VH-VL binders against p08169r482to628. Designs and how they scored, part 14

Target 1, 147 residues: p08169r482to628
Amino acid sequence: LLCGVSDGKQRFDLSALARHSELEQNWEAVDGSQREAEKKHFFINICHRVLQTGQARGCPEDAAVCAVDKNGSKNLGRFISSPTREKGNIQLSYSDGDECGGGQKIITNITLMCKPGDLESAPVLTTSRADGCFYEFEWRTAAACVL

## First folded at step 6 (VH-VL; framework fv_namilumab)

Design s16
Fold by ESMFold2-Fast, scan of step 6:
Structure s16 (fold): chain C 147 residues (1-147), chain A 120 residues (1-120), chain B 107 residues (1-107)
Amino acid sequence: as target 1 above (147 residues)
Amino acid sequence: QVQLVQSGAEVKKPGASVKVSCKAFGYTFTDYYLHWVRQAPGQGLEWVGWINPNSGGTNYAQKFKGRVTMTRDTSISTAYMELSRLRSDDTAVYYCARDEGYSYGFFDYWGQGTMVTVSS
Amino acid sequence: DIQMTQSPSSVSASVGDRVTIACRASQSISSYLNWYQQRPGKAPQLLIYAASSLQSGVPSRFSGSGSGTDFTLTINSLQPEDFATYYCQQSYRFPYTFGGGTKLEIK
């Protein structure tokens, strides 16, 4: 199956960011606001679940975004929604993560921005809401450029 | 000082269940994962599974799924491994071992082991 | 599952010798490799974690090296208390798996 988005005028293909084999590594973002020993690591995959390797070895098998810290792993969402376009960027939404209180489940959004020639950049955490129910990442990558 | 103290030796008949305990001392019980590793007489080490004492979350080796249950009681800093439908080839020393879990994963402290003998 | 292969299965050595034990993973495990020592009738003890990090309290004659698939444990100037069985172990993915062990024997 193809992993992409189209609006009839422009086409995008995210398959270059999908990591399928345990021989590959997950995409990783780190919370820069914490001390080294207390940092939360975010493992992300595109159109695929997180690879259960390295620091992500304990991540839930149905997670597409997973946070790992000294307290364990947390499912930040499954890749179950279609990519959409917003203001020239590609939006990915991961929903149905772990419960976070108040009857809510965690949702993660990733904004992909075109960066010609770069398929090796990593996502950057931009929002970690205080209630633990919402995370946002920005990712500058050639996969977000028009084909 | 850090110490993991396990329950005493058990002798069981095939088909029975055994529940082994591992009590933690000298550290915050919920800050480390606890794994169970077994060793049949004269054989090597075999991983059984782990529990996160903070969340109660578990992960078991495929060959033990359906027969093993790992639990903990945070009020007494004790982890348990229950193995059911015992077979003669489950005869082994069962160890609990502490793992920081967060980074590279390694067993820095081990319990003394619990001998489980399964025979008629 | 990741298969861990140790060589040799046993080695005979004298006090003062330099001994090396090899461990090979069936796929890349980066640096997620640990070494344990087990004396007869005792629980294993951690010697080295993350391929090359010496555990606190472990004598400096023990060292580890390697990354990816090939790893080595080295014991410089073997001491009488070092005669034991050594195991490598990967923690890269579940299930954690161990090598078959290497028995260090006197002589």
Scores: ipSAE 0.624, ipTM 0.863, lowest interface PAE 1.7, mean pLDDT 89

Design s17
Fold by ESMFold2-Fast, scan of step 6:
Structure s17 (fold): chain C 147 residues (1-147), chain A 120 residues (1-120), chain B 107 residues (1-107)
Amino acid sequence: as target 1 above (147 residues)
Amino acid sequence: QVQLVQSGAEVKKPGASVKVSCKAFGYTFTDYYLHWVRQAPGQGLEWVGWINPNSGGTNYAQKFKGRVTMTRDTSISTAYMELSRLRSDDTAVYYCARDEGYSYGFFDYWGQGTMVTVSS
Amino acid sequence: DIQMTQSPSSVSASVGDRVTIACRASQSISSYLNWYQQRPGKAPQLLIYAASSLQSGVPSRFSGSGSGTDFTLTINSLQPEDFATYYCQQSYRWPYTFGGGTKLEIK
């Protein structure tokens, strides 16, 4: 699997967002839930599994996106397909997460948008489908800019 | 009042199996991970593994993989640790402990311990 | 695995003394460090979590400090019931690992 995408003469490299060492931290997004005990924390890695550290220590070994709350952790998808170009942006689709009913498994899509100079931004949860089977994040980052 | 109550002391011969129980009281059993920690006589604390009572998912220390099995029964709020092919150096007090889990992870409540003695 | 080293292994002290126990992690664990007290024949009890947070019901003479790799537990004005073994423990990643323990003995 590639940690980037080529579109014609343009190359995109997401490796600056990939975290490999347990000395590093996962990327994090937080559900807007009002109650502390009901809040979900989303731990995300790019082109790599989530680091099993801190609040993500209980995450499944193969998860690239993991949701954590008071009841434990859920695998929201695995890094098993390369990034693609979609409507001018870069999309990562993490599939084969935990079962969510009806023979379905959770899928998470991350849309990365170019923001020059910004490598310190974090992903933002934009969709949490009511059936629990689909999640979307948006991320504005310099890593999504053309090399 | 939160309490973890473990089964009584066991004496086993080498090669046997032992199954220790840990019954939870005073909280929602599926909201917290349960860990097993052992302590050989006069020695320090050694982590064995954990179980997520909600999912039944488990994680074991490498040293115990292949001979430890952790299970739970949500209808009676009880977790189990079964250790097989016992050796004399498995002689220890085995504790279950509730992991806060969510934020920082810490063992806020411990069972009273179960002494497992393995001798010929 | 993350190695946890405690010092000293034992300390002799008198009631009223200030005692400090150190704990060192082999890699950064942020603030994912807990302290437990174990009295002879009893299960361990949580004293401090998240490096510096005092557990409910624990006397204020106990305090924790540190972050990253270096941590300390301080007992200010030691009481008779404090003579026990103390363990640090990291919860940053599994396997969770404990320090070797510090036995606090009457002088």
Scores: ipSAE 0.412, ipTM 0.804, lowest interface PAE 3.0, mean pLDDT 90

Design s18
Fold by ESMFold2-Fast, scan of step 6:
Structure s18 (fold): chain C 147 residues (1-147), chain A 120 residues (1-120), chain B 107 residues (1-107)
Amino acid sequence: as target 1 above (147 residues)
Amino acid sequence: QVQLVQSGAEVKKPGASVKVSCKAFGYTFTDYYLHWVRQAPGQGLEWVGWINPNSGGTNYAQKFKGRVTMTRDTSISTAYMELSRLRSDDTAVYYCARDEGYSYGFFDYWGQGTMVTVSS
Amino acid sequence: DIQMTQSPSSVSASVGDRVTIACRASQSISSYLNWYQQRPGKAPQLLIYAASSLQSGVPSRFSGSGSGTDFTLTINSLQPEDFATYYCQQDYRYPYTFGGGTKLEIK
């Protein structure tokens, strides 16, 4: 999987966000709209599967985005698209998550926005569709800036 | 001309809820984040949270989680902030403010503010 | 949370003076610092973003400098309309946080 995107003029490389060692932790987001006891914790990796560490140990082996709550873990996407540019941002899509009803499978999108100097910020959940089939995150990071 | 127009002043009793509106003019409502910032009388500014009008996604400061709900209606370019279980220390002017949302998170346009008074 | 400390809390000056206001972050925020002006009874107005970038329509007598933890807003040749309260704000991490404000008063 290519960890970068190029439109022929500008180059982007998301490999700085990829985590592949158990000494590292997955990127984590929490649903800020829910009560503390009902929160889902989202574990996300870039260009790599979710690391089987901490609370994410129960995540499916092939999950690239995983949600964990009191009821267990859920695969929110196992196939990571190559990054694309849209409206000045970088978009990454995760497909083929768990079944969510009506024969549909979960899809997760991440919109990465340039924030120079910041490789420590985490993704933020912006959309949790009522049917449980679609999740969207926004992530402000220097990795989304032109090289 | 870009403008954010907020609803009028509210007086509420402790334990009640208040819902403040912020209507956007002069730009594409779904292209910018809207944040809520409050200011208690004679005090400084405090960030409450944001809503993405395109997706409906929200992010709230930890202090307000469980009491604040942000929503929007794209058909009328209006965002709402509802604060429940009001306390006297929630008395403040509440501002909505627009965030361009790319490289930096600054507030380039602000609503005029809505005074919310919580008293017995 | 990142704490923002402004100094001084108030300053008295005359029209034509040069005034500097300082803002300090409790941890490095690179250049993710904004400055706002607030007149009594009015909403804040953006003056400077990204530590040193002047917002369109803001007079050139306003300038910002600094990076990391230490930042300065400078007003050269004070005008009567500049007497207001000034706030710094970091947009490095959520929650966004503001300084306590600096009130600029007429001598």
Scores: ipSAE 0.000, ipTM 0.511, lowest interface PAE 17.1, mean pLDDT 84

Design s19
Fold by ESMFold2-Fast, scan of step 6:
Structure s19 (fold): chain C 147 residues (1-147), chain A 120 residues (1-120), chain B 107 residues (1-107)
Amino acid sequence: as target 1 above (147 residues)
Amino acid sequence: QVQLVQSGAEVKKPGASVKVSCKAFGYTFTDYYLHWVRQAPGQGLEWVGWINPNSGGTNYAQKFKGRVTMTRDTSISTAYMELSRLRSDDTAVYYCARDEGYSYGFFDYWGQGTMVTVSS
Amino acid sequence: DIQMTQSPSSVSASVGDRVTIACRASQSIRSYLNWYQQRPGKAPQLLIYAASSLQSGVPSRFSGSGSGTDFTLTINSLQPEDFATYYCQQSYRIPYTFGGGTKLEIK
């Protein structure tokens, strides 16, 4: 994965969000389910596949976004090819997830928003489309700030 | 109520293959991962791999990749572990064990074990 | 792979004793630590999961503690049926790995 990008006017570097070491944890988000047995956990990595640790230990080896619930794990998208800029924010798109019906594969988008000084915040699930084919997260982080 | 019942003891010659079965009772077979763990006589426990009976997806310990194959038949709630190119040091009791696979991963129910003896 | 080290390898004790078994992981596994009891000729049985959660049906004299890399299993007031081999196991990362076992023997 390409972890530093230039859009011709601004540079940015996402490497601070990449988790490579077996000593590190994936970034995590959860849905709004009240019961643990119904809760869906989302494991996300940047510029790298999901670490197969903790609840994500069963995630596919090629997943960069993975959802885990009582029914097992789902690949919500493979490695990104290039980040893009949309309205000042950095947009990450993960494609080639699992089949979701109708010949479609799951796609996940993450919108990174600049928050100076903050590298500790986590992504937040903002969209889970009813057909199960599309997920969207927002993430406020210093890694999204221009260099 | 919940029970895992394994096939009987096997005696094989070096170079042969063995296929051990594990039949599940008392729960929804596709809701839990099944692991295979072996124990050589007088030795400790060694993880071989797991299968997700819902998807058929598998994950094997590096030591056994290329020699082990895990499958399942959902119509009879049975999981299988086949180990090929057997060596004398494959002599062990092989256990299947149920794992919730979701939160913490732990083996709450175990099969009774299948003794596999590899000798000339 | 995460290495699990148990100490001691064996311990001799008397009925009524308090016995503590230690388990160390080569890297942090958070609370993904399980304890199993194995009697001779039998399959292992789950005692404790998630480091400190007592499995249903297991006597309350068994308890687990710890997080990260250092864990303990405690048997408070040992009973005759407790003489067995005990294994810790990490389920944090594939492959799952077990400690070498601790054999609890009658003094």
Scores: ipSAE 0.487, ipTM 0.812, lowest interface PAE 2.3, mean pLDDT 89

Design s2
Fold by ESMFold2-Fast, scan of step 6:
Order: C-alpha cells, then structure tokens, then sequence
Structure s2 (fold): chain C 147 residues (1-147), chain A 120 residues (1-120), chain B 107 residues (1-107)
C-alpha cells in the first residue's frame, strides 16, 4: 500500500488522510437517499484498515471499507490498491470484499479530486449498484493536489 | 418539502455570545452538510463554516476560528452556531444552508435567516 | 483566499431586456462556480451550479457560462421578479467566497 503516487513529474501524498490511532475516527460517508432507520454508514480508511472505534467496532478486522446498518456490518474491501492517476484525479480501489452473489466479491472505488485547502471533507457515495457488488465514492480533498 | 427553520432575532451587547439554531425538515438530516453564511446590513455574503451533521465534524473560516462553534442534535434534526466575544461588526443576518452537490459547495436550500444585532 | 469580483455592481434594465453579469476569480477555479439570486428581505436562492448547470425549478431564461477565471450569468428576457441582487460563489477552495453582488434595478 503506497500512500503517495509519482508519475516522475509530479507527486502527491495521501498520508494526511490515513488514520492510525484508536483516538482518531474513521472517515465516514452516509447514503443520504435512505431513511434514518435504513441508512448505511460507510467507514473508510486510507493507507490503513478501518479503525475499530464507535460503530465500526463491528467491522471485520481486515476491512479497509466497511458498511454498517441496522442488520450488521459488511466488508466492502480488504485490499487497498496503490493509488493511480487518471484524468488528473487519483483513483483508489478496494478489492476482495464480502460475497455478493454469483461468485462475485464486493469492490469499492474512490475517486479523489483536488480541493486546495480542504483536509476535513469526507467521501460522498455516488454509486451503490443494485446487485450490491460495487460501490463508488468521490472525495474532494487537498490531499489529492500536486505537491 | 425541504425546509430549514431558524430561531428568532437576537439583540446582544459587545462581548456577549449568541447561539442560533437551524431545524431541518423534509430530508434526512445526517445526509447533508450544513453551512452558515452571514450578511451584514446592505452588504454581501460571507461564509462562516460548515458542519457534517452525521459525524459532528466542522470546518470554520479562519476569521472566525476561536470564536465560532458549530454543533448539532440529531435527535431533533437541529444544527447550532454559537459566536462568542461579539463585536458591533458581527451585526448581520445569519443563514444556515444545505449543501447538496457531489463535492460539497453549492447551497440548494437556505433558512430564512436570523438577525443578530450587536449594540451597546 | 480566492477573491471573487463581480461587474457591474449595479445595472438598470427594463422587463424584456437581456442582462449579463460577470464574475472573475483571482485564480483558476475550473467550473466550480455557483450563482444565487437574493430578493430584498429574503434568503438567497441557488440558480446555477457548476458554472452552467441550471438548478431544478429555475426558469430557463437563466444561463451560466465560463470556466477558469471568467464567468457570466445571463438573464434572457428579464421578468419583474428578476429584479434582485445576484451573487457568484466559488466552491473550488475553502474558504468558500462570494462576489460583492450585482444589484439589478428596474429602469
């Protein structure tokens, strides 16, 4: 897992988004389309697995992205890819999540977009595929800006 | 159906603090960031900060750091902005506004505003 | 902070006129520019987001254009309810910043 990416010309560093301490909180996104009782909370970490804190204490120990709702927790990705650059944005992929039917496992993608000055923003859920096998998030953050 | 309803006008003396509330109706309160924006009489709009109602996380404009505190109570779908050590130039209408863009930044619904007057 | 400059500060027009309002950012903000309308005594209302996307429920006579540093709001065939103050706002970088406003007055 590399926290930064270099294409030989420009460099960026995602380490500012990594959460390590039990005193820190995971990054969190919520599916705003759901009513409160049915809402999924998504816990995400960068360059590290999800911290076992708060509602995320029920997440699998090997989860890097975890969804929690009234029915329990679901692992949305165990293995974090090395970040790649595409169209000026940083793409981060989480693979090998829980089984989702048809012999498939859940995959989560995060597109990080440069937003200078903002290290306090959180990921936004943009896609929750109907089969439950694929999730996409967008995240505008200063950590995605060129160093 | 989406509506943000703010508390009533306040008159304060310099050095006092004020706490303005913003109650959300017609949507999932924790699914959208809330911003606070102020407008002095006859002047333009100035961003104060935002709160993530789900996490309680906040981001404040540098000018207000140390004087502003944003909180929320999810059980009653209400956000609060408290501004301390008030000065006469804090006299303004304070608005809460919902952020509904995929990247946080445009404000699709606004509260009616709360007039805060700071005078001796 | 990114400075947003609007021109003109006021404009006088008649019903049926085509009006253009300009907004300039002190640095490139791509297309992260929004326009709001504020009627006297009322809260602002979102008209356009992402430089050119019309907000649901907003009349089609409003349009936005531009990218980078220079942006324009156009009102085609001005209506009586359009006499208001208009603000541009960048959401490229925190802190979010607004233009000084353009007051549209009846001629």
Amino acid sequence: as target 1 above (147 residues)
Amino acid sequence: QVQLVQSGAEVKKPGASVKVSCKAFGYTFTGYYLHWVRQAPGQGLEWVGWINPNSGGTNYAQKFKGRVTMTRDTSISTAYMELSRLRSDDTAVYYCARDEGYSYGFFDYWGQGTMVTVSS
Amino acid sequence: DIQMTQSPSSVSASVGDRVTIACRASQSISSYLNWYQQRPGKAPQLLIYAASSLQSGVPSRFSGSGSGTDFTLTINSLQPEDFATYYCQQDYRIPYTFGGGTKLEIK
Scores: ipSAE 0.007, ipTM 0.584, lowest interface PAE 10.8, mean pLDDT 84

Design s20
Fold by ESMFold2-Fast, scan of step 6:
Structure s20 (fold): chain C 147 residues (1-147), chain A 120 residues (1-120), chain B 107 residues (1-107)
Amino acid sequence: as target 1 above (147 residues)
Amino acid sequence: QVQLVQSGAEVKKPGASVKVSCKAFGYTFTDYYLHWVRQAPGQGLEWVGWINPNSGGTNYAQKFKGRVTMTRDTSISTAYMELSRLRSDDTAVYYCARDEGYSYGFFDYWGQGTMVTVSS
Amino acid sequence: DIQMTQSPSSVSASVGDRVTIACRASQSIYSYLNWYQQRPGKAPQLLIYAASSLQSGVPSRFSGSGSGTDFTLTINSLQPEDFATYYCQQSYRIPYTFGGGTKLEIK
């Protein structure tokens, strides 16, 4: 998987968001505008698997996005696609998560939006599809800005 | 009244397999993780692994990977730990223990223990 | 693996004494530290979780403190039923690991 991406005219580098050491902590998603989603914690890593520490200690060894609640952990995607650009934003797709019915596996998309000077912000959950097969996050970060 | 009840003592020869059961009472079986911890005679506690009874997902200590298998049967609220290719140094009391798993993780209820003796 | 070191390995004490047991982690585990008591021939039982939270039903003479790498269990005014082996345990990272135990013996 690629941490740096170029579309031929603009370059960007997501390596600043990658967490490699178990001395670091995962990125944890804010539940957005839905109060009821607050009970479920989302742990995300960039260009690396989720670190099995703290509340994410029960996450699968191969998860790159993991959801944790009182009933345990769920793998929301183990394979990270190469980042792509769409309308100025960076798109990441995580595929091959856990089974979610009908022979489907969970897919997670993250849209990264440029926010100059901010490398400490966290992703926000924007979509949790009713069938449990699809999740979307938005992340405003300086890592999404043109180099 | 939460209770974890384990199967009885086992005596096995080296190279054999043993399967220990842990039956849960007094709570919703799928709401809590179940861990297995062993203790050799006169020694300390050693973590073996855990199972999520809701998903069937497992996580094992590296020392036991390839020799241990944890399973569960939700219809009878029972978890199992099978240890294969037994050696004399596997002689220990094996405990199951309940963990909410969500917050800090801790073992609030333990089974009574199952003594597994491995000798020729 | 996170190594958990307990000291002392054994301590001799009398009823009414104040006893302190130390536990050290090889790396920061924040507050993911639990204390268990094991009496001879019995399964361990939970005393303290999240470093300092007293488990329901456990006598108030037991207390836990610490964060990061250094933790202590204190028993204020030791009672006869407290003579047992005590274990600390980290639940911050897989695999979960235990200290070597501290045997509390009658003086």
Scores: ipSAE 0.484, ipTM 0.798, lowest interface PAE 1.9, mean pLDDT 87

Design s21
Fold by ESMFold2-Fast, scan of step 6:
Structure s21 (fold): chain C 147 residues (1-147), chain A 120 residues (1-120), chain B 107 residues (1-107)
Amino acid sequence: as target 1 above (147 residues)
Amino acid sequence: QVQLVQSGAEVKKPGASVKVSCKAFGYTFTDYYLHWVRQAPGQGLEWVGWINPNSGGTNYAQKFKGRVTMTRDTSISTAYMELSRLRSDDTAVYYCARDEGYSYGFFDYWGQGTMVTVSS
Amino acid sequence: DIQMTQSPSSVSASVGDRVTIACRASRSISSYLNWYQQRPGKAPQLLIYAASSLQSGVPSRFSGSGSGTDFTLTINSLQPEDFATYYCQQSYRIPYTFGGGTKLEIK
């Protein structure tokens, strides 16, 4: 299982964020912008599909971002995009999620922001588009810092 | 009152298929996952798979993949489990059981069971 | 698959006894552990979910404890209706798996 290729002049090692072990848990989004009526848990992995454990046990086998609520699980995208550099941050794009209407499929973007010394922080949901086709997260982590 | 009612006992020849039904009463059918669990005579419990009645999505135990198909009909609040290419060691009581699905997962209500006997 | 091991496979006890049944998972399952009671010829019935949460309508003499790999079901002051087979079950990972069962018999 390969990570996406870096496309900038800088190379970033995201392996510290990859969760492979049964002793490890998926990254879970801190839901800062969701309304209580739409209670969803977001499970995310880097360079690997989500671990199918706990609340994520029913997630699709190819999902790298998965949303779980009382109605089931949704594939919010596969980890197939190369990282990009924008405004000093690292952008990850997950594509080919579940269908969301009109022949469109869900896409998720994660913006990684450098936070020296912190490899245990969690992603935060910042955007959930009204049509259900697009999700965006911010994640402050030392993995986004140049070595 | 919440209740899961299963179809009656079946006797089948090796190589045949069997389709067991589980009809839900007393709750919103699409709000809970339904699992199938079997128990051979004098043996323990074995998980077969589950279906999400809302989406129709399924998950099967590896042992049964290719032989089991789970479906549902939301208009009559009924779930089905079809097991093909039956062998004598498929002889068991088959239960359906209700699970919320997204939380800790647990079977709070069970059907009464359907005895499936496979013999030559 | 996560293997669930119960001990003992059978126990003989008298009314009023305290009975303890153990369940061990082959890998950590956090608190995703449930306990079921099955009487002869009947479907199983949920007793405890999430390792320690008592199901509504279940007598308080039943309690569950543990996390990770080691779990216990305790029946305080055994009653005549408690003679049955007990199963632990993990719901942490698909496939869901059950312990081999513990048959509780009258001494």
Scores: ipSAE 0.546, ipTM 0.836, lowest interface PAE 2.1, mean pLDDT 87

Design s22
Fold by ESMFold2-Fast, scan of step 6:
Structure s22 (fold): chain C 147 residues (1-147), chain A 120 residues (1-120), chain B 107 residues (1-107)
Amino acid sequence: as target 1 above (147 residues)
Amino acid sequence: QVQLVQSGAEVKKPGASVKVSCKAFGYTFTDYYLHWVRQAPGQGLEWVGWINPNSGGTNYAQKFKGRVTMTRDTSISTAYMELSRLRSDDTAVYYCARDEGYSYGFFDYWGQGTMVTVSS
Amino acid sequence: DIQMTQSPSSVSASVGDRVTIACRASQSIKNYLNWYQQRPGKAPQLLIYAASSLQSGVPSRFSGSGSGTDFTLTINSLQPEDFATYYCQQSYRIPYTFGGGTKLEIK
């Protein structure tokens, strides 16, 4: 559907992961920091911008992935590309995030993997490139299973 | 120890601009957000906007978008709020206030306030 | 915008009384609710944050409770220095919004 993938033989529908109102919550992930004061929180939405509520209240209006820490918020990318299939998984790419040096802008990728029956899991940060220009998450969810 | 010191009172005519400063002491300037809140005589508190001193990023209340600009100078730990095209109903005490911007968004330290009077 | 409504607008009480001030949000703000005290001619001061957390240096006679849409500030044993206006504030969503204030007058 609007928020799905079809290869002609199998269909996937990600609309169950989209959050559309302030009464709902963003999806959330954290980095590996052990101290709360140093921890970076990631707020993610699917097929929609991040909801500007709670700790994400300072996120940019056009961000679909946003990082928040004691130093403020960063736009980690907009949802401007359709989901694609990659090696049996669904890949989401968020581009046009904040400047990160050398004329580059931040890009975030999320790899969704089928986990039957589970719509309550959250994304997990798997890659934070040293230059700050690239982030990757993995997410095991029933929304990535074939319809 | 922690203190926010604001510039002095201003009297302006309608249509003019005013720029209020807020200088931070006793903490790392770039570690905390600074908010601007105003209070008209005898009235309640109204949020104007905030600035992240580390990035320079800002967020303004819709009512003030297009008329307010918030900036900072990290070399002197000072934040600024400039309000343009002043009207009589902009007459108020303007406060700067500090929070972490990260957890619950509470204002733990406030400047002493700057009275801005707009009259013909 | 989230509308914050305080009641009552004013209270007259005696030293030693227990005073309760109410604050209602037009939609759920979880526990993103703060209370400030403003004495005449002074800047506001933080009393309570995150609905129920007492700010360092604030007397223990002040307490906050509630979540979602309904919140209260309680002063258990009113002192003369508590004569002031009290404001609630939500910090759940931009723009931050304040209640209209409750003016506390000593009899």
Scores: ipSAE 0.456, ipTM 0.807, lowest interface PAE 2.3, mean pLDDT 88

Design s23
Fold by ESMFold2-Fast, scan of step 6:
Formats: C-alpha cells, structure tokens, sequence
Structure s23 (fold): chain C 147 residues (1-147), chain A 120 residues (1-120), chain B 107 residues (1-107)
C-alpha cells in the first residue's frame, strides 16, 4: 500500500509495477552504445529493491536501480517512497547510489507517463550525465494514469 | 593460451589462516571475474565467492562471510583468497575459475586446485 | 539459496550407450545452467553453458536442454573418456550452487 501518489483530487497506484519475487523479472533498459562490450544494462524496480537474479545477480542489496556492464555492477540509487507529480506525469527519485565526482552520490530519476492499457512496457534511458552522477529514464505505462 | 596457476598445497592447524593465490595468463586479467570454488575430499563442489579484478569488488557466500577475504594485484595478474579461523571441515581442494561475470555466468577455465588440509 | 538436485547419483553404462542426466532447480533459473565434467584428481571442465550452448572444443555427442527448473545433459554415444563425474550448476543467483554430481561408471 505505500506505493501510491495522491494530489488531493487524483490518485495513482504504482503497485502493478513492483516486483517482489525472485520468480519475477526486473524491469530492464539498455543504453544505445554501439559496441556490445561497452553496453550497459539497467535493472529497475518500483517500491522495492532490484531482484538479484540473472545479469543483476551481483547488484548491491540496497539498490533499486542498478547498472551492469563488463566492469561490474553499479548502484544507481535506493528507492524513495515519495513519488511526486510533475507536469501531469509521475516522477520517481532514487538517491544514495554509489559515489561519483568526489563526494557526490549517483541519483536516478524516472518519469512515468500515462499510456492507457499498457502495463508491459519498459523504461527507456533518456539522460546519462557526462560526470556519471545522474541518470534519467522515461516510462510510458498505464500505472501512471489517474485512478 | 589461457591458464590459471595456483599456489601449492598448505597444511594448517585449526584456528590458523591460509592465503591461496591464482595467477592468470593469456588474457586481460581485468576483463573477467574470478571465482573460488572448493571441494572437500570425496564431496561435491561448493561456491565460496567472486572478485571483479577490475574494481576489486567482491561477493561471498553467506557461510563464509566474516572469514573469507578476496583480493587481487593487477600488476602481476594474481587473485588471492584468504580464509581465516580454519576448521577441520575447511579441508578441501580450492579452485579458482574464470567467469565473464556479465551475461549467463560460467566457468570456462579453472586453476589446477590447491589442497588445504586443516588438522591438529 | 537455490537447491540443485541431480538424478541419478550414479549410472552404470557401456561404451556406445546414450546416457541422460537430469538436474532440477528449486526455483526457476531461466537458462542460467551450466554442466561440468570432472575426472578423478582433475579440475572440472565446462561442457555446456546457458543450458544448451556447447563449449568450444567439447565433442558434439554432448548436448544440453531445458529451461526454468528442469534440465538434461545427454551423451549420445558414450566413449571411454566420458567415464567421470558430472555436475550441473546455476549462475542465476548468488550464491552459485551445484548439483550433488552424477558418477558415470563402467557397467
């Protein structure tokens, strides 16, 4: 039940996107890298940590967004249970990822956009900041539609 | 010619520590994970943990957490496994094995094994 | 931990026989299953990875099949050098776990 958003007039429920069991799969996004050896896979969960299975088996126990490539796994942030509404969309923020740029830690934002009837779509990487400290994803899903 | 060469047999008393080495040849040391797998005499295979030689990051089986430490020295392409507070049931052949560490995970090359005997 | 169960624990066979070894995971591991051969006094050697992919240099008489929880290793026409112990192994979740082994012995 802690996996919702309300602005007093409209309610949203993100529980349909939460994956709790090792029998389920993480949500996955892939970067647009041209070289297979440099390709990153992003594993994401909603209202829960990343499932440590498959390519995500080496992800940190507290990561809710995790990047995996040939060099290993990287914690891109812990789940924040306070989704916010921004410009009609739902924004999720994951903070306290691995260290980067000196004393900074990685932060990941996911923007969820309403797509009626679609609970099977996956997040898409839209921003990877040059310093490695910030990632953004877009996700078109029925879970972002008003209840 | 990919090869993993391990250090020689060790005999230890209960409570001691042992450090086993695994030197890599014939490939880029930092491109593959190295795992440690043990086998007690007449028994099956048991996973101990892995190290990413590029980052130094490690992951250990719960049973060994607090007793095992995995490290590497990239300048000599060598990985180490140190097991402390040894018990008689730690007597086993310890193998290092190479894993791409990314997609499916599998051990394509193994060291020859290091026999560690723990007895009083 | 994911439990890996092999059946049978031992099998007696003759050269030229078709032998099958089964491996069952306590939960779904997709195709994250590998098969290894171990001869007495030697390190294990990879035969099959990702459930069905034949490792380079391994004879084509070896094949793997299955997905999810049930997997099979098949040796189509047994050769003298194939008498060894065989292990399945899952790499889906840490810790990696192995089956108890199947000892293939001369009938």
Amino acid sequence: as target 1 above (147 residues)
Amino acid sequence: QVQLVQSGAEVKKPGASVKVSCKAFGYTFTDYYLHWVRQAPGQGLEWVGWINPNSGGTNYAQKFKGRVTMTRDTSISTAYMELSRLRSDDTAVYYCARDEGYDYGFFDYWGQGTMVTVSS
Amino acid sequence: DIQMTQSPSSVSASVGDRVTIACRASQSISSYLNWYQQRPGKAPQLLIYAASSLQSGVPSRFSGSGSGTDFTLTINSLQPEDFATYYCQQSYRIPYTFGGGTKLEIK
Scores: ipSAE 0.564, ipTM 0.844, lowest interface PAE 1.9, mean pLDDT 89

